VHH binders against c4kar8. Designs and how they scored, part 186

Target 1, 263 residues: c4kar8
Amino acid sequence: MAELSTPSPASPAPLDGGRGDELEKFTLRGARQILQLLQDLITHRGLITAHTGGGHSFMTAVLKVDEERGRVVLDPSPDPQANRRALAAPRLTCVTQLDGIRIQFPLVGLGEGQDKGRPALFAPLPAEMLRLQRREFYRLQVPLAHELSCLLKAEDLARKPVEVSARVIDIGAGGVAVVVPTGAAEFVIGGTLPACRLALPDGEPIELDLEVRNLNRQTQRNGTEQLRVGLRFAALPRAADTRIQRYIFKTERALNAKARGGL

## First folded at step 11 (VHH)

Design x38 (framework vhh_7n9e_1)
Fold by OpenDDE, second read of step 12:
Parts: C-alpha cells; structure tokens; sequence
Structure x38 (fold): chain B 263 residues (1-263), chain A 126 residues (1-126)
C-alpha cells in the first residue's frame, strides 16, 4: 500500500526579498479579512479584470462568497472563448479597484457550474489578497535619446546644499523618477526638494518643488551603483502641468508609431 | 504586436458630444475585453468603461454612467466610446486598453502591462 505522497503545494517563489517586504504590508492573509474584502467587492459591484495569461483577460465580478464550501463565485464572461481560457489557465489573476485602492488576488482551481440555475465560475477562496493604497500614476518611460534631466537641490550628509543633475527615467502627471550617483546627496522619504528644475525638450526648464517618495538602490550591469529616486510634484504650476502632459502625449505617440514600424 | 490607435478626440463645449474610436490590430480582437481609461492633467489614470469580448457585458464608472456608451465592432476590430453631455471634468487624454489597470508594473506577478494606445485628447470647455 504505497502512500501516495500528496505533492506539497509548491510554495509560491519568494518574491525578491526587498520588493517582497514592501508588498507584505499590503497583503491580507487572514481568513476574516479576505472574506470581508470579498464581501465589499460584492457590495460595491466592482468590475474585476480577470487575467488568464498570455495577455488575455475578461470582465467578471464576485457574485457570492460561499463560506461553507470555501469558494468564491464569479460571473462568467458572455464570451465562451474567454471562459474556456479561464478554465484552462493554471491561475487566474484578478485585478480591481475599490475606493481608489487597487486590489489584486489570485484564484486557482477554477471550475464551471451553476449557481441558482445560472452559469457561474467557481474557485477556492484566495489565500491572499493584495490591497495597494498607492495611487497608480501612469509613468512614461523616457527614451534615452530625449536626455531629460532634473536639477535637484538637495543636501549632503553634512546638510550642506548641493545641486545634483539627475537623469529622468520615467515621467507622469504626478512626478518623475530619476537616477543619481550613489552618495551624490542624501535623500529622505517624505522630504521636500525646493526649487528644482526639470528640463523638457520643448523649452526652458520648469521650476518646481519635489517630494521624495521612494528610494531604490540599483546595481547596473556594469557593476556601478546608482540610486533611483521617485519624486512627486509637490507644487506644479498649471503651465508646467500642460507642458508635461504634452510631452508625455507626444512621446507616447512617437513610441507607438515606431512600434508599428512607421519610423 | 498589439496595436491600438485612438481617434475622435477634440475640443467641444459643455453639453456637447464626441465619439471616440480605437482601432485594434495584432491580436484576436473579439477574444479580449476592452477598456477605456482617461488621464486628466495632474491626475492619475482612471477607469472609464469596459466591454466584454462579445460585447454582451458593459460597465461604467459612476462619473460617466448614463452619459457614455461603450460599444465594439468585432468585424472592424474597433472599439467605440460615445460621450454625451460632456462636462469640463471630462477633459482628459483618453486611452483604450486590453487590460485594466494598464500601463503599469504588476508587482505581484512581476509583469508589465503595456497594451494601450497613444490616446486621444478630449477638451471640454465651459
């Protein structure tokens, strides 16, 4: 009587240590918390994008939480092909937003059936749900050829004022990410950098105040360390906002045209 | 490669109407739910509307419900957004996408979602 060792569910690969720790604070694993959040999704009738892999997704909603059976009931797609993809997928990644907060959770073991005589999709309750409080701003990756820069007015370790020219790597309506040499200045999350200058290709630099929102140390392929600094626009004049939006729009259009083989 | 091209934006007076179009190519259009989003100056991207692959299911943000209508023509690989009774608050760059949220890094799955068009500008004057 060979005891068929039930293969231990493969522990999800540890999210890379540093980024994983940041996500843990936003991850719900408590059964009660998960149930409550699912119930909130039902109450708000939130649209859920269900990703089935390979770039495919469909619209769904949580219809019911069946605590007795330990399962969630989803609204099937009106597209039979989407439902087939969902059922064939090893994992469904559900993404939604509630009150401006992004919610993401995986579902595994998807099946089809009927709930009260209506077609439905069923899955075991998620083991975890991610609730991200951060407002997601679209960020344009700045082409290297554009050579956007931001002159940062910062302080060194001695609190002496220093000016650092930083390359802008991404830009959005809410801010920029820049890269600086390690040790060029001291940054504190939540700190304000006053009277910085953002250089756009279309005219004079924009003077603006920046707030430090995140810091990431990165090692380049060549072994050089750099600091990525996420900066929020703390005070942006309307004219500057318009210029930034125009730049983003033009750049996106150009990138898309290139991707289409037009340039 | 997935290609999305938005059009139909412009300047319109409050109370006016516009119809946006999104031409899709590089994928089986009818197999994908499609979405409209918008980004106003100084704001993040926000969801506007979604439609299932077949067009049988639609959803709208509360801010546009009753005023906007999403539709699709799968034979033409085109997504539409009829916008009626436009308001200054509707001023934004409008995007079509195959996923929502789009144009973000998914930290949970470690994937980039970049299936959006260049956008079309809608400006509503008071």
Amino acid sequence: as target 1 above (263 residues)
Amino acid sequence: DVQLVESGGGLVQAGGSLRLSCAASGFTFSSYAMYWGRQAPGKGREWVSGISGSGGSTAYASSVKGRFTISRDNAKNTLYLQMNNLKPEDTALYYCATEWPSSYYDEYTAEYFQHWGQGTQVTVSS
Scores: ipSAE 0.000, ipTM 0.206, lowest interface PAE 11.4, mean pLDDT 82
Fold by ESMFold2-Fast, scan of step 11:
Structure x38 (fold): chain B 263 residues (1-263), chain A 126 residues (1-126)
Amino acid sequence: as target 1 above (263 residues)
Amino acid sequence: DVQLVESGGGLVQAGGSLRLSCAASGFTFSSYAMYWGRQAPGKGREWVSGISGSGGSTAYASSVKGRFTISRDNAKNTLYLQMNNLKPEDTALYYCATEWPSSYYDEYTAEYFQHWGQGTQVTVSS
């Protein structure tokens, strides 16, 4: 007998490609709104993850919006292979965050050239941008100084059990994103990693079952490649949920206090 | 240059079986997890199954768990999906992929997903 402890039938979103219709209300199509949002990303120095398909991405930023030519100028990767993948891709899917709000937009027709004597990537302005104003899409970027880690129980390339200490790069109410060295372990989307341990700064590590939701070989700003793994919290106990939310809120408050001035 | 070619679809009666194949080229096949997805007419893309690079780990959608088996032959750069006890609701275009975006903890939405294969049609009659 399957026991449902909560009266709410709400569960985490499925792996299928649903919800396109619900996202329409968050889609910006006005030229001036798109220009303003891109300028806001420049002003806030927002880092962008540009997905090139095939499980690959690289970190970039909008350097300039050329309104007269109808183009955006992006910072190329220092890794030539990442740039070649981007230029060969039929579509670049850009994902970023502004004030905790997830922003996504496509770029089609990517080219390369120079801006003020420096290498640059160019693309026509996107016809649409998605601005997701939902709590479920909020992710706290974990400060590097916190050294937040998650000990993953996985299998290596020889199908042997392995434990990997993965650095947590972001955390939300429903999961974490971690990075691992390429080749340290194997993952599959939809797979479950049992008895992993999330080390928060407060107290003992939290033992969790994690579901793999996303895999991406991401080229960092320094040109190195890392495997980025998105992990959903499975069957999260209330005590663990409370500790995770407390960490998120406390860290956000500290970051907001620092951003307002002082240190 | 990633290239994926699906085959093995067709018309089958309810309760029947089919085996799908995906021939992969242009990348180090054994280094990537592989996935089967499907899209029924008028529906969004649905994740069906996944397998790790070595084949040591597999995952299945609840709708196909126990009926479908994913496997791979890394020496032949080929991915398989054995489908048993097929139901009319399994009717869809089936395609393989080296990545799968989700609506939860992914960097994509479903409308931005790009698959590399053309797919193979499976039609299950009642």
Scores: ipSAE 0.620, ipTM 0.859, lowest interface PAE 1.1, mean pLDDT 83

Design x39 (framework vhh_7n9e_1)
Fold by ESMFold2-Fast, scan of step 11:
Structure x39 (fold): chain B 263 residues (1-263), chain A 126 residues (1-126)
Amino acid sequence: as target 1 above (263 residues)
Amino acid sequence: DVQLVESGGGLVQAGGSLRLSCAASGFTFSDYAMYWGRQAPGKGREWVSGISGSGGSTAYASSVKGRFTISRDNAKNTLYLQMNNLKPEDTALYYCAREWPSSYYDEYTAEYFQHWGQGTQVTVSS
């Protein structure tokens, strides 16, 4: 991380960055706006990553909004440990996206029970929700059919160099998120992975240096755990940046066309 | 129950050294990357340094690189921060953590974390 005298436009936020008053513009506090957004998540069957702290999260979804009781009903994890972590957490941070817009909200006071005879998690309606309509925060969800991968140069648990082919799950102008099996390699936030290779569908792999920005042990909808690694592009030659942007735009266009064709 | 206990802080003159320790319990220490952070009076939390589970990889904030050294002893479940050539601007509450939130790639995701110690105060006089 370089010492900056003046931040450049579109420069990455520092590792100690906080919420700030800048996000107030994107914060929804009206009860009707919150209810509408939660209903939009149900309608679009949006998957939610619920962060339970300690670097853990699980995949969930809003099953219903109980307006009368002022609560949301969430899909529990099939992994009992993930549910126990969630119930023990003082707060959940829920993250999702709709139409490329990042949605984030806290849930406090999580409980468990039954909804229509099925296990469910319950929480009071959030008092606020963040809705970030910023193109610079856009992340393309990579289609599984593309088999996009990044060859990471890292260390294994015995401190020996290892090359790990990681599946790219999302990609943006500033970086990629990848998944690796738990235990395949070690990462540290702030660490640099030199000479990694990003394989796009068209052309030779792009060699680039990556900085680790996020680490999360995520429990999937099937109950299995994987390590999600958020990686920032430390520096990109213009040619590499152009190829990445081209891939993002082409894929986004194709996904939008497919969505419009679905009646 | 995860517990992190920092120690080793104190008052020191500029140019001096301190060695901070963090005793960890309640989890498999070697499975987790560990971090040192600090909070100066009137400022937010600042990431200082990180170390991978085995100790093979380290990272440092530019403000401390070359002066601070992070290390760990997995047999003792202890994290260390050796601080040399201390400056008045290093004055802060120092704490260790099992996770570090970042706002860059996955903006605003990891605002809440549970596994922080209570901290140890470092005061550097001019």
Scores: ipSAE 0.645, ipTM 0.872, lowest interface PAE 1.0, mean pLDDT 83
Fold by OpenDDE, second read of step 12:
Structure x39 (fold): chain B 263 residues (1-263), chain A 126 residues (1-126)
Amino acid sequence: as target 1 above (263 residues)
Amino acid sequence: DVQLVESGGGLVQAGGSLRLSCAASGFTFSDYAMYWGRQAPGKGREWVSGISGSGGSTAYASSVKGRFTISRDNAKNTLYLQMNNLKPEDTALYYCAREWPSSYYDEYTAEYFQHWGQGTQVTVSS
């Protein structure tokens, strides 16, 4: 019975090793900025996945920021074993999201104790926090009900031309993000997809050239892999730009109205 | 574990050529686009080139277009960068990456992964 060694989930790459200058712009190191971001996490009751290494993680939250003592207070795991792993780990990698922006930060020197008579984990304030706001421009999250799609002209694994209908998940003045099944087509960052067709609800599809700017593989909870493709409008006619802007504006207005209870 | 190991760097004169290699392990190499980047002293990381999983699609930075050629051998799990007509401004640490600048994200584990090699130094003398 060959023990299928379950591939040990790759420990999150330490923030330290691959930090090219590319991530530097997303890294907060200012004490005030860090404190504010931690406070924002508290205010929003943001759930944090804390990685202890070896493919292990537990859910936690920032309960308090103790500025006087220079420490953060975390909610311990209900699993004593997870807490033991956390305390034994040289570094805790915390991952969360606030307002759709991924936040990642390391904690070192974890200890256990009590906060107001309740079990808690304590760590010194992080020296840095990564806020991955990669978007230079505002992008509208496309409502699922709009069913925006982009017909991508690409190549398959056999280098044959293929057309892939991709769901548009966000749109901005500069481009779109789409999702495609993994393996549906081949993409490379910096590559151009010519004569693609963006379908908007207001009329005929817009023909445009797209440049691949980002590729993100995502494993969904159901185990399916999807590829998120960030695409820049390479050559957008003025008329097309106007239509896109109109769509964004109209959609934003509708979403805001709904949020205010008007619909 | 994902491993990327670059080699083939060295000192060359302007106008010379080098061929870099990147040996990949720990993942299905053919399923991923691969990238070359470089970092010059005192500068940030710069994207140099990319190639799709099958090798059918390639892209190049404007600064290297027409001089560099990216290729891959999926049977050998190896990425290549042929660099011709090298210039002093090409002096940098060259590294291969599986993600650029994006990362693999696992929604189940909420893990964010970036995989880069250690790099190989290329120095072009005037």
Scores: ipSAE 0.099, ipTM 0.603, lowest interface PAE 2.6, mean pLDDT 83

Design x4 (framework vhh_7n9e_1)
Fold by ESMFold2-Fast, scan of step 11:
Structure x4 (fold): chain B 263 residues (1-263), chain A 126 residues (1-126)
Amino acid sequence: as target 1 above (263 residues)
Amino acid sequence: DVQLVESGGGLVQAGGSLRLSCAASGFTFSSYAMYWGRQAPGKGREWVSGISGSGGSTAYASSVKGRFTISRDNAKNTLYLQMNNLKPEDTALYYCAREWPESYYDEYTAEYFQHWGQGTQVTVSS
């Protein structure tokens, strides 16, 4: 039987005080490394999910690094409530991805103001950044043009069965992350969604049993709130695993070719 | 002003029962899944159980399945954990939570954990 609270040898251990010793080997503390990584996020226009606690987050981006003043400048949310939650939080946990590699860092002492006459959020440079360079943590950011979806079998707020077509935002060997409108269905961490259907390009939808592993209410760049649901493949047939891996590798190859000036 | 206040812990002999309560305020209780977690001395946080906003779906850690029952009363903004056939291994501080900083694909954990209370101590003697 699966145990959610006890990590397997392949999973990171639960964090203590927001950071576990198991993750120490992936933590960057050099000032030059941190500055370079933040600059890479700006260059690649990386979207950042900023967790404000309480299951809430909002989408932001690093607008610039002010090395002289030792601070980062972030894009505020168009939702005033998301900004108020962020400013009230003792710490933001910022999560993003660069070339499939998970990057996570804390920001403390968030303030608001203006950058060149435009509203902005400010925070001191983080003292550390986590960069997970393990193959099992690799997640392909699904290109919007692929219109990847997963049909979820769930229950609505009245406990009635519903089918929700959820947009797949990332995919890896172990599962997918999807977004659904807040209120479209109910989820609980540890719950099972049977007979869901993952629609990949080229071929029939893949029928999968999914386990809910993460829930977060996310305010998007347009101000719309959505529920982000992390889903683990509970039972993955070999043929399905092969198709998912083929999609990931093919998409990575195409993105690399395009970056090198392909059409 | 999110507040979660746990109660109902105590000392009990192995094989006994306890019922924990969590009084919630400062948010629309029925709109959130709720969780019970625990932490034994010198151990990390362990997820115990979860319940959806309407109460229609529940989930349990394998170590407690069949012995513990999670429930909620949305009219009273209260979460419950009925604990039966308690074992010395269940000795821990029990927390009510509105979020769980657990894995995304079971391989990624969220760092920040904000909305849990002080907890209620459960001690099971042999």
Scores: ipSAE 0.575, ipTM 0.837, lowest interface PAE 1.5, mean pLDDT 82

Design x40 (framework vhh_7n9e_1)
Fold by ESMFold2-Fast, scan of step 11:
Structure x40 (fold): chain B 263 residues (1-263), chain A 126 residues (1-126)
Amino acid sequence: as target 1 above (263 residues)
Amino acid sequence: DVQLVESGGGLVQAGGSLRLSCAASGFTFSEYAMYWGRQAPGKGREWVSGISGSGGSTAYASSVKGRFTISRDNAKNTLYLQMNNLKPEDTALYYCAREWPSSYYDEYTAEYFQHWGQGTQVTVSS
């Protein structure tokens, strides 16, 4: 019963059954590969979204890999409620990206303590990590300095039309993720937001119809709560698609150049 | 603390109608979007419909659009699904939920979904 696959909020339905067979070739189970990947996340200061279930997540990072004790040390949330949800959860699903590749791994048996006199969360090393090399799973993490925004046309809690300027936190070929303050507008998974406007550098805003595909209440590293909204491009004119891909390509090149210049 | 109780299912002939209800408790109902899902015998769970907290926005799976209507009564903490022109392929256990995982943007949260209610059985004969 509990192992049954959950469908997407729109048709066509997601793939029948789990993605186990397809994802197995992207799953790392070697202890050395897992340790190296976790160390790479530390080196690149990779931000991790830790999903605690119930539509809740918090932002964290790997602070340390303790190879001798077989555990990872994570940055706790300054929000005590986010930490309590994490500690109560039977497992965390950690999602991040490195070099444009989506990385996902479970953590089970989360505990709390101290590292070098500072509060910390720790868990046994994951037995497996998923490293998806497929381009359709690629999400460019938008540099904060770009101030990329999307003007969403939605409704507030009183059913009044509102326009919300939402910060774009990641972007890919199929959509964007944005953050809005909790309570700024109402969203429903499967709902369409017509005539939204994506502001890319160097040009007029792109007018887009967006479909809500994902909602979670995310506690940020500073302890504030934001609603993270995953949005699919419902239909994308070729010119808009070209501009979005050009932005992604140019930003990747600039980030890669900066990484090669820095040690 | 959170409880969802579905009712209104039953046996109906093709072309018939049923109205499902979901009684919610343990949370501020009007602050949450609500969803109807279904599971047919031997198949996985399928998203059917969603409604925003105020009821101002709704969404439907293409397979039910035009035949089903989702609504809510926030004063009664109750979610409804009006099902018209029922077809044999609508036969399923129907359940309501406060959350729905996505298979697109975050493909791997599906395993964390737990339906919040026990469900109500709908059987459509031909």
Scores: ipSAE 0.587, ipTM 0.841, lowest interface PAE 1.3, mean pLDDT 81

Design x41 (framework vhh_7n9e_1)
Fold by OpenDDE, second read of step 12:
Structure x41 (fold): chain B 263 residues (1-263), chain A 126 residues (1-126)
Amino acid sequence: as target 1 above (263 residues)
Amino acid sequence: DVQLVESGGGLVQAGGSLRLSCAASGFTFSSWAMYWGRQAPGKGREWVSGISGSGGSTAYASSVKGRFTISRDNAKNTLYLQMNNLKPEDTALYYCAREWPSSYYDEYTAEYFQHWGQGTQVTVSS
């Protein structure tokens, strides 16, 4: 029985060391906001992955917020070694999800003790919490059956022009997300892909320029890696915009009808 | 563990030049796009430039386009930023990064973990 070594989730980088303006709007620093969010985590019994560094993590939960003492109470790991690592770590990076929204926050100054006669971990209240909200603009998840694709004009590893047919996984008024095999082409955030072709079901492909806004490597269940590319429409003709909006509207309506049992 | 160490910063006069370096370790350097960002005093971190894994594709912020050149040596696991015609507004702490944040949460990838160096200070005097 080969213990499938679950790839140790990469230790999240400290929130303080690398946040740009893009993340600032998602960062809570108000004491009241932080307390409320922590209380919400308690209410929902949210499981938290606590990263201690070095690729190590353990599962925990916020048990209590002690406002009077300005601290959080965490559930200790059943693994004594994990607790030791947590206590030795200069910073604990906590990751969780509430209502589909990813939440990250650092804890520093971790200590151990007892809460009502039970072992517990204690830390000062976090100075900040990152609550990653969904996209400001709605993005339609493209049904697999629609087989939307985008022909990307890019360069390969040898700097030769290549055309990559990418599956569109979501689409909105401002852009698309696509998936490509890792290594099919090279991308860089901020780069422009000129004269790409977006294939919609309703007619001829739309020619458009795309700007790379996001790159994410994903490991599929089968162990293969794929690259998710977030693309912004750099220059979208009005006619193309109308077609995209029509597609989105039509698809949403169909999905909603199906969800209501109408199809 | 991913490590990024920036160097090459300093004090320069307006119109001068600097070359920044970033030494990378803990990952397959050539497989990743790399980025430069900067943070001026009292401002947020901003994107400056990016380069693909092979170095074949590059991108620049409008504010630095035509003045800065990003490059890399994959054999040395090193990222570079050649900065020419420096301006006082280029004064900032410059960071090397393997990831760049998005303005929106992507529920599919949940990749908002960033690997940044400690930065190197660039000061441009008038």
Scores: ipSAE 0.108, ipTM 0.613, lowest interface PAE 2.5, mean pLDDT 83
Fold by ESMFold2-Fast, scan of step 11:
Structure x41 (fold): chain B 263 residues (1-263), chain A 126 residues (1-126)
Amino acid sequence: as target 1 above (263 residues)
Amino acid sequence: DVQLVESGGGLVQAGGSLRLSCAASGFTFSSWAMYWGRQAPGKGREWVSGISGSGGSTAYASSVKGRFTISRDNAKNTLYLQMNNLKPEDTALYYCAREWPSSYYDEYTAEYFQHWGQGTQVTVSS
């Protein structure tokens, strides 16, 4: 019998960036709103992925906002190559989350220097920040204690089949992001990984097909590089969809209860 | 100092063929997946095809699958796109890239993407 279409929490979407005019309603342009949001990221110790282009990013954080000089101070990478790529980039695209809400902003004109005698990166305050307050863009950052993994069927650098156990770093209705060591396997955006196995707490691993949607070589805060892979759920069975949604909502509730002083 | 230089575009009749090339320099070409994208006048960026670093895996947009073939020559640091049975709707500026943003999983990163090359124009007449 041929496999029939199964409803998925997320519909297939093109690999095009064609919805730019819809972003305006989510864009903050007021100077005081921008300053407040940056301060919220400092207060909550938000980790920021800074995309430097060419498939590279590094993990950083806002250390302070210098209102008098109109600039942000960022934590540099311990990897000199990551800092050189950032300084050479015409634009950094910074992505983070606050309370499950995606925040994105550009930085242009990055420089380096010192803050209180320590190395730092500096950039002018962004002219705009995107704050996406829509549920379909929500991605749960997976707690490290959950040790959530996905067994991927891929190909190594010698074109031999390989199975890689990848750590799941975030999960949403439409997919997961995983991390693997740079040399562990090869991926290509648009490629399909059949019969992968997502291990959730409680119960058997979920067998599902995944489509590669995003690839980025991310320099961690300890200076090591790893490959971040964004994976879309393809043809997700209803039972699998229900279990994934239940995990997301239960974990989100537990995190919200903990933040409000509950257990 | 990443540099990507596309070539091979031109004017062809519907049903014709073209082979595009992308010459890469400034990085270890064989360690990166590579992509072809296109942008028609007045339209957004469209992902066309991708190939893994070793060339073992390929992927294609539904609109070109069966007509286009992506390949690479790692000894020459060159990416290729063989385009067969061209249609007027294939008319676009074609460019190669070392990365591709996604509208599905990482939707809004796509708004800040810039391709690395200048592109090569393909025009398909009816």
Scores: ipSAE 0.679, ipTM 0.887, lowest interface PAE 0.8, mean pLDDT 84

Design x42 (framework vhh_7n9e_1)
Fold by ESMFold2-Fast, scan of step 11:
Structure x42 (fold): chain B 263 residues (1-263), chain A 126 residues (1-126)
Amino acid sequence: as target 1 above (263 residues)
Amino acid sequence: DVQLVESGGGLVQAGGSLRLSCAASGFTFSSYTMYWGRQAPGKGREWVSGISGSGGSTAYASSVKGRFTISRDNAKNTLYLQMNNLKPEDTALYYCAREWPSSYYDEYTAEYFQHWGQGTQVTVSS
């Protein structure tokens, strides 16, 4: 896979060969800044994907910040297995998005207990948080009302060709993340899915080749597990690129207008 | 309770062959995509190859394509890497993984993933 070892035009060039210096620019280490950012996540009711390792994650949220005890209170999963994986993990990597900005932070020393008589997960305040404010790394969370889908060409568990209509959950300049029903198809990081079709709200589906870049079994807030697949645009005609960018910016603008009107 | 144990490394002459094995336990092996990675001295981790749960789909790094073959035996919970026409630049610690932290969208979280084996050393002399 040349795309994994050799950067393509779709790869973010600033991350290649300069990662440590680049991440430092976006790292928050001040206690006050960290507290403020965590409070902003609570205020905006942001869903957090907590990665527990082994290709597993679960959906959570910061319920509150306990400043006197120096800890965060997290919403446990309704799936006991997800909670057990989280408690057994040496570290959780929490990922979320606030106003188009990717936010990421580690939690170490996760414990369980009760908050106001209800089960809760607790962790010390993170010592640092990443706030990645960069347009090229922006991923639009796709509104459910748009019913954005991508028809994937893959293989099933019996090694037979299969077409899977996958729901697009986010989209950026470099690719999409989709949700695939468990057992519908198999994916390999580095593998290419040819002639897939991305359906945008207006116009004909866009035919494109996709490279599998990420696989994650995510436990939802309702306790159901789903496979999240991150897909890079392997090759994208300029007309298709323009149409995707137009959709992203138009939708982002509409969502930002709606959010500010509601505030 | 995921456990991965690599074996089959050693010292080999350039142009030679080795077959690496990875014995997996603690999870339903056939339900997971598996990977081989490597790390040469003074370098970061490099993705080498991947194989789907059924074995139907495979992927290879350009540097090894045509020389290496990934395979699996789900009845034995074992992953293999057949390495042919080895070159000095293939010298590295080889490890198997249930996950590969190489994601265009999640590049910043790549290093946080775990469940990798301890590795088996491959040294290719000229």
Scores: ipSAE 0.535, ipTM 0.809, lowest interface PAE 1.3, mean pLDDT 81

